VH-VL binders against Laminin subunit gamma-1 (lamc1). Designs and how they scored, part 20

Target 1, 169 residues: Laminin subunit gamma-1 (lamc1), of Danio rerio (Zebrafish) (Brachydanio rerio) (q1lvf0r505to673)
Amino acid sequence: RDDEGWKGKQRDDSSVPVQWSPSSGEISLISEDYFPIYFVAPDKFLHNQLLSYGQNLTLNFRIQRHDARLSAEDVVLEGSGLRVAVPLIAQGNSYPGEETQTFVFRLHDTTDYPWRPTIKHADFQKLLYNLTSIMIRGTYSAQSAGYLDNVSLVTARRGPGTPARWVEK
Key: E = the ipSAE of ESMFold2; O = the ipSAE of OpenDDE; V2 = 0.75 times the mean of E and O plus 0.25 times the DockQ between their complexes.

## First folded at step 13 (VH-VL; framework fv_tislelizumab)

Design j1 (from i2 with light chain S52Y; at its last look DockQ between E and O 0.67; V2 from the best seeds 0.00; counts 0 for: pae E 3.2 > 2)
Fold by ESMFold2, look of step 13:
Structure j1 (fold): chain C 169 residues (1-169), chain A 118 residues (1-118), chain B 107 residues (1-107)
Amino acid sequence: as target 1 above (169 residues)
Amino acid sequence: QVQLQESGPGLVKPSETLSLTCTVSGFSLTDYYVHWIRQPPGKGLEWIGYIYYSGSTNYNPSLKSRVTISKDTSKNQVSLKLSSVTAADTAVYYCARLDYYWGYFDYWGQGTTVTVSS
Amino acid sequence: DIVMTQSPDSLAVSLGERATINCKSSQSVSDEVAWYQQKPGQPPKLLINDAYTRESGVPDRFSGSGYGTDFTLTISSLQAEDVAVYYCQQYYSRPLTFGQGTKLEIK
């Protein structure tokens, strides 16, 4: 399957199959109930990502149904024993809908909507120095699906950092 | 409006199977999940499980080997069977409607008391 | 399993005074906590979802707060009809688990 190593997991770390669409190039997670299922990023996005401090994590996402309910932990980063999260609408992002939208998350504190819990700037850098997990919530209601594409971790260089399907070099 | 009603035998012998039915009205089982939850006398609440729209089930691991939940959407019914009961299974058994989006329960049945005694 | 521990087990508060009930989870559950009120011989009644959102028809004197592992239910001015057992519930992960309950009485 051409999911490029993306995994599906629930909050109890149980595995859920990630579906892949050859025609759209999207990966998806399908929900039967309230329980959130996360896309878990493959190895290419992890480890030393310090050059992405102050830059963007960018993703394309859509949902099957309009009436999604967000959480405090829709995008989660873990590294160096630290963990931070944000709602999907953090930092001025719009609510998800049936049409694909680009979501952008700046990897540092902002004046508008910081990552939670708030950690020191140095600790955010430490988190990115040894990034061990990126999780993007895929399901937002019962009987619904979420579709993910074009995940990019931008660096302080021209072009993307380590995108799953955004080619550079 | 929205109603849930449990029914079944109030007395069950040890080692036998407890069988309950939840009848719902004011909503469709194609739109909402109904879960089973129990409460031993003078004690707290314990989640039992539910059945997905697909027919797959999800049960509390502590009870999984003894629980069967099924539904009949045309009759607006969800059923619970708990096998090999003991005195520890004496409780009030509730069916409750899961919120459309999240894992809390917005409507509850009145509850039915099941006593396991020989 | 995520364990939800309430404190105190029992609480007596004078009419018109503030009652505070605590709930602590064994691991982070974000803000995904609900609170229920249960009067004798009745099923639980949902009061609050997502730690702080009052359900329709619940009086303004009920409020909730918390994030992560520590949650509170507050009744700002106790009324006679508020005598009940109160339960917290996490819905962060399966199995869904409830606190052991806090019995609220008039002092």
Scores: ipSAE 0.375, ipTM 0.765, lowest interface PAE 3.2, mean pLDDT 87
Fold by OpenDDE, look of step 13:
Structure j1 (fold): chain C 169 residues (1-169), chain A 118 residues (1-118), chain B 107 residues (1-107)
Amino acid sequence: as target 1 above (169 residues)
Amino acid sequence: QVQLQESGPGLVKPSETLSLTCTVSGFSLTDYYVHWIRQPPGKGLEWIGYIYYSGSTNYNPSLKSRVTISKDTSKNQVSLKLSSVTAADTAVYYCARLDYYWGYFDYWGQGTTVTVSS
Amino acid sequence: DIVMTQSPDSLAVSLGERATINCKSSQSVSDEVAWYQQKPGQPPKLLINDAYTRESGVPDRFSGSGYGTDFTLTISSLQAEDVAVYYCQQYYSRPLTFGQGTKLEIK
């Protein structure tokens, strides 16, 4: 096991090295100021993820300090020229803390805490069909690290029966 | 009470170096960042830059080549130096507080006017 | 750099009437926008952060809205003490940038 190809990125698109801890299996990013650094998902999470529509993106995450400033763009999805994002506490998730928590985000256009900006279901599927980026904010305060582990994108499996007609490709 | 106060020469000759000091009280430079912002007469606000707790700096690219920001934590002071000044550098210079997890300025100094003139 | 463009440059509103100031960013800045009020001879005063959160002590007649590229500062009922220049600011990315300002006067 290693960093699995995860990268670090700032909002100005500058690259930041991701640190990997062999003992914990976590990858980490550190920021000296307010401006966040994002974990950028590797290719295995990208491309045609249409079967993830309605499924969950899950991740284990903790921060070095208990104080955190959340944003509207803590988790960001990009694809087909579309961009949607949510705060880390969206969809019933708790505030991040010093202890590892599991965060769950449903990849659907209609949720209790919707992805912003709001887009049509067809466009959300289009986004997932050509998923080009998943970014997870790693740092939430100055002089502080964030630790990410066990990211999973759930993919539906085709079972017996007639496929749902509402699924667009 | 939170306070920031700018100080330094109000008159600087062209091509010389502008030097200002921001003295803070009511908070620690270990808990907040101090930024420099300037405002030419009758114009808007321009962000200059700031210094990290580590001593590293972040400057506006438009001024980077001429700007130096430093600090003395023990004296609660942050300094600004702007070299090779011209009339375009005439402005009110502010220091302002920024929390570690904020990107906006909640407290400002009263500002100090610096005029570049021969 | 992210350019913040305010409109209008100047605005005259009657006492008790609504004042609306717009701010447009050259690219999306999410909700990471602040609004400041500046009176003559004074430094800017923070009014709104995160596009819509009023600072402590700011009257509730001040409100902010917007997301992405279009933001608005609204004064629901203009008071005499509201005469000032107002600035929007993005803190989405460096360098931090301000709008050019909107001068608000009483009609």
Scores: ipSAE 0.644, ipTM 0.874, lowest interface PAE 1.0, mean pLDDT 93
ESMFold2 (binder alone), look of step 13: mean pLDDT 91; pTM 0.934

Design j2 (from i2 with light chain S28D; at its last look DockQ between E and O 0.68; V2 from the best seeds 0.00; counts 0 for: pae E 4.0 > 2)
Fold by ESMFold2, look of step 13:
Structure j2 (fold): chain C 169 residues (1-169), chain A 118 residues (1-118), chain B 107 residues (1-107)
Amino acid sequence: as target 1 above (169 residues)
Amino acid sequence: QVQLQESGPGLVKPSETLSLTCTVSGFSLTDYYVHWIRQPPGKGLEWIGYIYYSGSTNYNPSLKSRVTISKDTSKNQVSLKLSSVTAADTAVYYCARLDYYWGYFDYWGQGTTVTVSS
Amino acid sequence: DIVMTQSPDSLAVSLGERATINCKSSQDVSDEVAWYQQKPGQPPKLLINDASTRESGVPDRFSGSGYGTDFTLTISSLQAEDVAVYYCQQYYSRPLTFGQGTKLEIK
């Protein structure tokens, strides 16, 4: 395994190296300051992802320090000029810890899936139609490390004569 | 008790370099960043910059070419040098402690007034 | 640079009345705004972090709100000791920037 095209960026678009561990298969980001550093998803997760509407974005994540401070923008989606975000604990996810946990984010605009800002069904679909960015926050304090693995974006697909099945990317 | 105190000459001639020191107590410079911020008389606050744990620096782009920030962790000191000063650099200079998690300042020094006069 | 614009520049409010200070950012800064109080001859004092979280020891008459580009500091019942200049500050992106200040006075 390798970084699979994942990049590290700060909010000002400055690049930060993503670290990779052959032994654990994780990628990581390490911070020296308060600015969040984000894992930025490669092209395979982007562009027309309309078939992921109503499906899950999942990720495995852990932090170096157990006293992390979350934000309103720990997972960010951008597309078609629209932008939505959630805290890492949104939708019933547990607080991150030193042990790897699975986080699940439903790509849907109902009040049960608290993406902010609230946007209409059609706008969430437009966002996924031309998805230009998925960012997952990796650092949660000034001397923080975050470790990411197993990011998947489920895509609802149907074959002729076969019940609908979701294909994980 | 968290304390920060700025010190240095109050009067600097134009084209010279102003040099200030921030002495801290009640916390370690290995645990918290200290930033420099200035306030011209009767005006608002302007962030100047800070030095990372690694020794790299981050400066306000408007001042970047003239600013040098350094630290001496064993003396609990952070220093600021601003070269080629003009009357526009007359201000109260503060050092302030950054929150452990985020980019706001929970403790400030009293400030030291620097006047640039020909 | 993210510009923080406060309004009004100056505000006079009667004792016991509500004071409202606005801060608008030139771009989306999420909830990453702090508010400071600066009394004459003193350094700024942190009041509010993350747009709405009061710092320890700050009276409950102070409250903050906002997300994105529009932020508000409210003093629900003005006291004499609240006379000061108030600043908002964004910490979403470098460089850190402050609003120009709002001077609060007693009528």
Scores: ipSAE 0.312, ipTM 0.749, lowest interface PAE 4.0, mean pLDDT 87
Fold by OpenDDE, look of step 13:
Structure j2 (fold): chain C 169 residues (1-169), chain A 118 residues (1-118), chain B 107 residues (1-107)
Amino acid sequence: as target 1 above (169 residues)
Amino acid sequence: QVQLQESGPGLVKPSETLSLTCTVSGFSLTDYYVHWIRQPPGKGLEWIGYIYYSGSTNYNPSLKSRVTISKDTSKNQVSLKLSSVTAADTAVYYCARLDYYWGYFDYWGQGTTVTVSS
Amino acid sequence: DIVMTQSPDSLAVSLGERATINCKSSQDVSDEVAWYQQKPGQPPKLLINDASTRESGVPDRFSGSGYGTDFTLTISSLQAEDVAVYYCQQYYSRPLTFGQGTKLEIK
């Protein structure tokens, strides 16, 4: 096990090296100032993720300090020229803290899920079909680190029975 | 009370190096960042850059090749050097405080006018 | 760089009337926008942060709104002491950038 190809990126597109802890298995980023640094998901999470529509993106995450400042763009998805984002506390998730928590984000276009901007279901599926980027904000305060682990993109499996008509393939 | 004060030569010859110092009081450089911002006469504001707690720096790309920011924490001072100045560098130069957790400036120095002229 | 464009460049408003200054960003900056007031011979003074949060000591007549790319500073009832140049600033990403400024005068 290693950093699995995770990268670090700032909003100005500058690259930041991700640190990996062999003991904990976590990857980490640290910021000295206000500006957030994002974990950038490796290739295995990208490309055709249409089967993840309606499924969950899950991650284990903790921060070094409690004084976190959240944003509207703590989790960002890009694909097919589209971009959507949510705050880390979206969809009933808890405020990040010093203890590892599991964060869950349903990949769906319904208004109940605050992916911004709001896009049509067809466009959301297009985004997932050509998923080019998943970014997870790693740092939420100055002079502090964020720790990420166990990121999972759940995909639907073909099972016995008739596929639902509402699912576009 | 929070205070920032810019100081340095008000006149610099072309091609020379502009050198300014910002002296702060009422807060610690370990709790806040000090940024440099300038304003040409009758014009808007241009962010120059700042120095991290670690001593690393971050500059406006438009000025990066000519700017050097340093600090002396023991003296509560942050310094700005701008090399190879031209008339375009004539401006009021401000140092301003930025909280670690914010991206805006809550306290400013009074500014110091620097004129580039032969 | 994120470009902040204010409108109008200059504005004349009668005393007691509403003054509205707009600021548009070249890209989505969420609510990470500040507004400053600058009077002649003085440094800028912070008025609003996070697009709509008024700083302590700033009169209630000042308000900020907006999200994404369009932001507005409003003075509900212009006072004589409000004559100044106003600037918006984004702190979404580096380099930090300001609007070109709006000169507010009394009509």
Scores: ipSAE 0.658, ipTM 0.873, lowest interface PAE 0.9, mean pLDDT 93
ESMFold2 (binder alone), look of step 13: mean pLDDT 92; pTM 0.937

Design j3 (from i2 with heavy chain Y104E; at its last look DockQ between E and O 0.66; V2 from the best seeds 0.00; counts 0 for: pae E 3.9 > 2)
Fold by ESMFold2, look of step 13:
Structure j3 (fold): chain C 169 residues (1-169), chain A 118 residues (1-118), chain B 107 residues (1-107)
Amino acid sequence: as target 1 above (169 residues)
Amino acid sequence: QVQLQESGPGLVKPSETLSLTCTVSGFSLTDYYVHWIRQPPGKGLEWIGYIYYSGSTNYNPSLKSRVTISKDTSKNQVSLKLSSVTAADTAVYYCARLDYYWGEFDYWGQGTTVTVSS
Amino acid sequence: DIVMTQSPDSLAVSLGERATINCKSSQSVSDEVAWYQQKPGQPPKLLINDASTRESGVPDRFSGSGYGTDFTLTISSLQAEDVAVYYCQQYYSRPLTFGQGTKLEIK
């Protein structure tokens, strides 16, 4: 039971059950086709998240199959009437596979492989000031599953440096 | 080599059921989805629906109450039934293959013209 | 339902001239737009996927662009064989929807 309030949705806002594994502690989404199903974050990740500007959204993710077909909108943020998205490989992340890996997305308008569409510095801050939705795409192929765990928003500024990005090989 | 072919009656009377079959070759229905799409005279294309690998279906809400799509994988066939037809259902009916990884239709049948008339 | 609206409804272009067809969606569809060519008496043929990626075998004179709600199909130098109706289609969410079509003719 206890999926911590995560929901599953398709782009037409239809609901899809999120599965929870007590043995692994993962939540999952299962697909029959290539239309994306998204994990939708619960309220604890939303509302005023301005202190996360310039910080990381991190998540542990794996897929049932190695042949993921990414999109421009694999991770989506909405807030203050603004919407930005990136593919999973943005900002140095590698392609997802069968083994769990950590994906890191800096919440900033100027990053390697930036959020799209490009918005102003002040608008990205406005987006995070009233964050209304975080969606993480869970399914990447037909008849497959995606598994999500350990979603974290960093809310503190770091010292003189920023967290190192994941460099693709 | 990839081919889709629609077949069925060209003329159907109002209130009857329209029944079409799409026969495919060069690929397996276990690997690709086949959708039904229609084109009324002088109008654009309207998506009708498809059947999942599992046998469950997804239909355009505008037609859902009248549409049945089924498949026979061993015969490489996908069938469309549309009940209680009216003149508004007059169209060219296509079956089309959905790309395995993307949401576009990469191969189309020739289409079959269905006229609903007394 | 996501409405795809094309403009113009028809377009007449001289051989060798540039033709531009626009498609606007009622909400963002990311880059998940395909373009089809339908010649008289034939089924549609896929030209462009993901707004800008040419399908294999499609001549270089065809190009697509756009993201979000506004998309274009461009034919850089019209040839006689390009006489057709062109459709955009979103595959962002179900139900899948097509634009109403743009008829391209030779002057």
Scores: ipSAE 0.293, ipTM 0.728, lowest interface PAE 3.9, mean pLDDT 86
Fold by OpenDDE, look of step 13:
Structure j3 (fold): chain C 169 residues (1-169), chain A 118 residues (1-118), chain B 107 residues (1-107)
Amino acid sequence: as target 1 above (169 residues)
Amino acid sequence: QVQLQESGPGLVKPSETLSLTCTVSGFSLTDYYVHWIRQPPGKGLEWIGYIYYSGSTNYNPSLKSRVTISKDTSKNQVSLKLSSVTAADTAVYYCARLDYYWGEFDYWGQGTTVTVSS
Amino acid sequence: DIVMTQSPDSLAVSLGERATINCKSSQSVSDEVAWYQQKPGQPPKLLINDASTRESGVPDRFSGSGYGTDFTLTISSLQAEDVAVYYCQQYYSRPLTFGQGTKLEIK
């Protein structure tokens, strides 16, 4: 195991090194200022992820400090020229803390899952079909660290049923 | 109570260096970021920059070559230096506290007027 | 840089009437927008953060909305003490930038 190709990025597009802990298996980002730093998912999570529509993105995550300010863009998906995001506490997830928690996000356009901005189901499928970026906010307070582990993108299995009509590209 | 107060010369000659000090009270510079923002007469607000807890700085690219921000935590003071001033640097200069978590400015100094004139 | 453009530049509204100020960003800033009120001879005062969260002590008549690139500050019923210049600000990315300001007066 290693950092699996995860990168770090700030909102100004500057690169930040990701640290990997062999003992814990976690990757981490540390910010010396208050602007957030994001984990950028490696290629294995990207490209045609249409089969993940309606499925879950899961991750283990913890922060260094109790004080955290969440944002509307804590988890960000980009694809086909579209961008959607949710706060880390979306969909019933708990507030992040110093102990590792599992966060779960359903990849669906339904309003019950507050991906913003709201887009049509066809566009959400387009986004997943050409998924170019998954970003997970790593830092939530000034001069602090965030720790990420066990990121998983669930994909549906091909069934014997009638194929659904999808909007491609 | 949280307070910020700007101080320094109100008049600076062209090509000289503008030097201001922000004195804070009611909070520690180890816990909050202090930014500098200016406002030319009758105009809007321009962000200048700030200094990290570590002492590292971040400046507006439009002013980066002329700006220096520093701090003395023990004195609760943040300093601003702007070199090679021109009439365009005439403004009210504010220091402001960033919200504890980050983002907006929750407390401002009253501002100090700096006029660049020969 | 992210450019914040307010509209209108000036606005006159009758007492008790609704005042609406718009702010548009040159690129998406999510909800990372603050609104400030500035009266003559005073520094800006924070009114709204995160586009729609009213600061403690700010009257209920002030509200903010928007996400992405279009934001709005609304005063539901204008009061005499609301005469001021209002500024939007993004804190989504550096450098921090403000709108050019909207001067609100009583009609």
Scores: ipSAE 0.774, ipTM 0.904, lowest interface PAE 0.8, mean pLDDT 93
ESMFold2 (binder alone), look of step 13: mean pLDDT 91; pTM 0.922

Design j4 (from i2 with heavy chain L98F; at its last look DockQ between E and O 0.73; V2 from the best seeds 0.00; counts 0 for: pae E 2.9 > 2)
Fold by OpenDDE, look of step 13:
Structure j4 (fold): chain C 169 residues (1-169), chain A 118 residues (1-118), chain B 107 residues (1-107)
Amino acid sequence: as target 1 above (169 residues)
Amino acid sequence: QVQLQESGPGLVKPSETLSLTCTVSGFSLTDYYVHWIRQPPGKGLEWIGYIYYSGSTNYNPSLKSRVTISKDTSKNQVSLKLSSVTAADTAVYYCARFDYYWGYFDYWGQGTTVTVSS
Amino acid sequence: DIVMTQSPDSLAVSLGERATINCKSSQSVSDEVAWYQQKPGQPPKLLINDASTRESGVPDRFSGSGYGTDFTLTISSLQAEDVAVYYCQQYYSRPLTFGQGTKLEIK
């Protein structure tokens, strides 16, 4: 196990090295100032992720300090020229803290899951079909680190029987 | 109470180096960032840059080659140097506090006018 | 650099009337926009942060809205003390950039 190809990126597109802890298995990013640094997901999470529509993106995450400033773009998805984002506490998730907790984000366009900007369900599926980027904000305060682990993108599996006609494609 | 105060020569000759000092009180430079912003007469605001807790700096690319920001934490002072000045550098220069959690400026100095003239 | 463009450059509004100032960013800045009020001989004063959060001590008549690239500062009922130049600012990414300013006067 290693950093699995995760990278670090700032909003100005500058690259930041990701640190990997062999003992904990976590990857980490450190920022000296307000401006966030994002974890950039490796290729295995990208491309055709249409089967993840309606499924969950899950991650284990903790921050060095409990004082965090959240943003509207803590989790960002890009694909097919579209971009949507949510705060880390979206969809009932808890405020990040010093203890590792699991964050869950449903990949759906419904208003109950306020990915912003709001896009049509067809566009959301288009985004996932050509998913080019998943970014997870790693740093939430100056002079602090964030720690990421166990990122999972759930994909639907074909089950026995005939697919329901009402299922969106 | 939070205070920032700019000081330095109000007149600088072309090609010389503009040198200003921001003295802060009511907070520590280990807890907050101090930025420099300037405003030419009758014009808008231009961000110059700031210095990290570590002493590292971040400058506006438009001024990077001429700007140097430093600090003396023990004196609660942040310094700005702008080399090779021209008339275009005539402005009111502000230092402003950048909160630990914020990306905006909650407290500003009163500003100091610097005129570049021969 | 992210360019912030305000409109209009100048605005005259009657006392008690609504004043609206717009700010457009050259690219999405999420909600990371601040608004400042600057009166002659004074430094800018922070009014709004995160596009719509009013600072403590700022009158209720001031409000901010917007997300992405289009932002608006609204004064619901203009008061005499509101005459000033207003600036939007993005803090989404470096370098930090300001709008060119909007001069608000009483009609």
Scores: ipSAE 0.689, ipTM 0.884, lowest interface PAE 0.9, mean pLDDT 92
Fold by ESMFold2, look of step 13:
Structure j4 (fold): chain C 169 residues (1-169), chain A 118 residues (1-118), chain B 107 residues (1-107)
Amino acid sequence: as target 1 above (169 residues)
Amino acid sequence: QVQLQESGPGLVKPSETLSLTCTVSGFSLTDYYVHWIRQPPGKGLEWIGYIYYSGSTNYNPSLKSRVTISKDTSKNQVSLKLSSVTAADTAVYYCARFDYYWGYFDYWGQGTTVTVSS
Amino acid sequence: DIVMTQSPDSLAVSLGERATINCKSSQSVSDEVAWYQQKPGQPPKLLINDASTRESGVPDRFSGSGYGTDFTLTISSLQAEDVAVYYCQQYYSRPLTFGQGTKLEIK
């Protein structure tokens, strides 16, 4: 079983099993309720991620059904007592479908679909300094599934050097 | 046109089982969920629970040990049973349609009053 | 359980004046709040969904706002038919919970 330490949780903190597909290499959550179930990132994505400020959180995602109900809180970050969230389609991402899509979320305020609530860039840096939770919503309809793959958190390199890229798999 | 109608006895003796039926029209129970909500006299609203398409149930933890909700999709009916009733279960009982895509109660039945009295 | 607390418990407003009802949740519920109107002897009627979206057929004098923990329902010019008890309700997490209600009266 290769869920890579990802866990499933509902908004009430109840645990839901994460499934793994050996044929696709994806992890999945299957809904038994219309309330969202979230993929919860393992520790290797957490703690001091300050060097990811201004960089991208990238993920591959697809759903089983096209009748998805989006929310204001489809991707959630928590750290240093702060919490921000965005809809899945924020920052120019397209609606999810049955084919895998790459979703990209820049870790700072942008001109389109900013993180909510809007916080100062210094507070966003504090959030990333002590990142305690990354949650990616997996289920968007009752009796359906969401499939997650290839989550990466890009790490900035200061100065003119070769950019560093950090990928947790 | 969407309609919900509660039916059942208005008087139930303590320790007996309260049994109510919600009959729906204008929509399919395969597309929407029906929840039960109650309102004691002069008080606020309390969510009771509902049943999934799969037959799995979700109940308010405060009532879970005494509640059974079932459905008959072919008859467009959702039923509620509440066992071992006491005077505290006296209330108006509503069924309401829950849009599982949007998450709120858009249509309510008229309500049926149940009095628990010895 | 997420507690929804309304204020005030009762409110008297002159015809044509503005009425404001507040609802506070014990934890963030994003924008997943509905407002209902309940007139005596009637079931609740949905007015507002997703904190600010007016349900079809609801007069535009009703408006809602809020995100997170603090929500408001506003009636911009009170009419006689608006006398009712108003409830907020969160559908963010189960169990689904309602505020205790705010009784709105004329005068």
Scores: ipSAE 0.409, ipTM 0.773, lowest interface PAE 2.9, mean pLDDT 86
ESMFold2 (binder alone), look of step 13: mean pLDDT 92; pTM 0.932

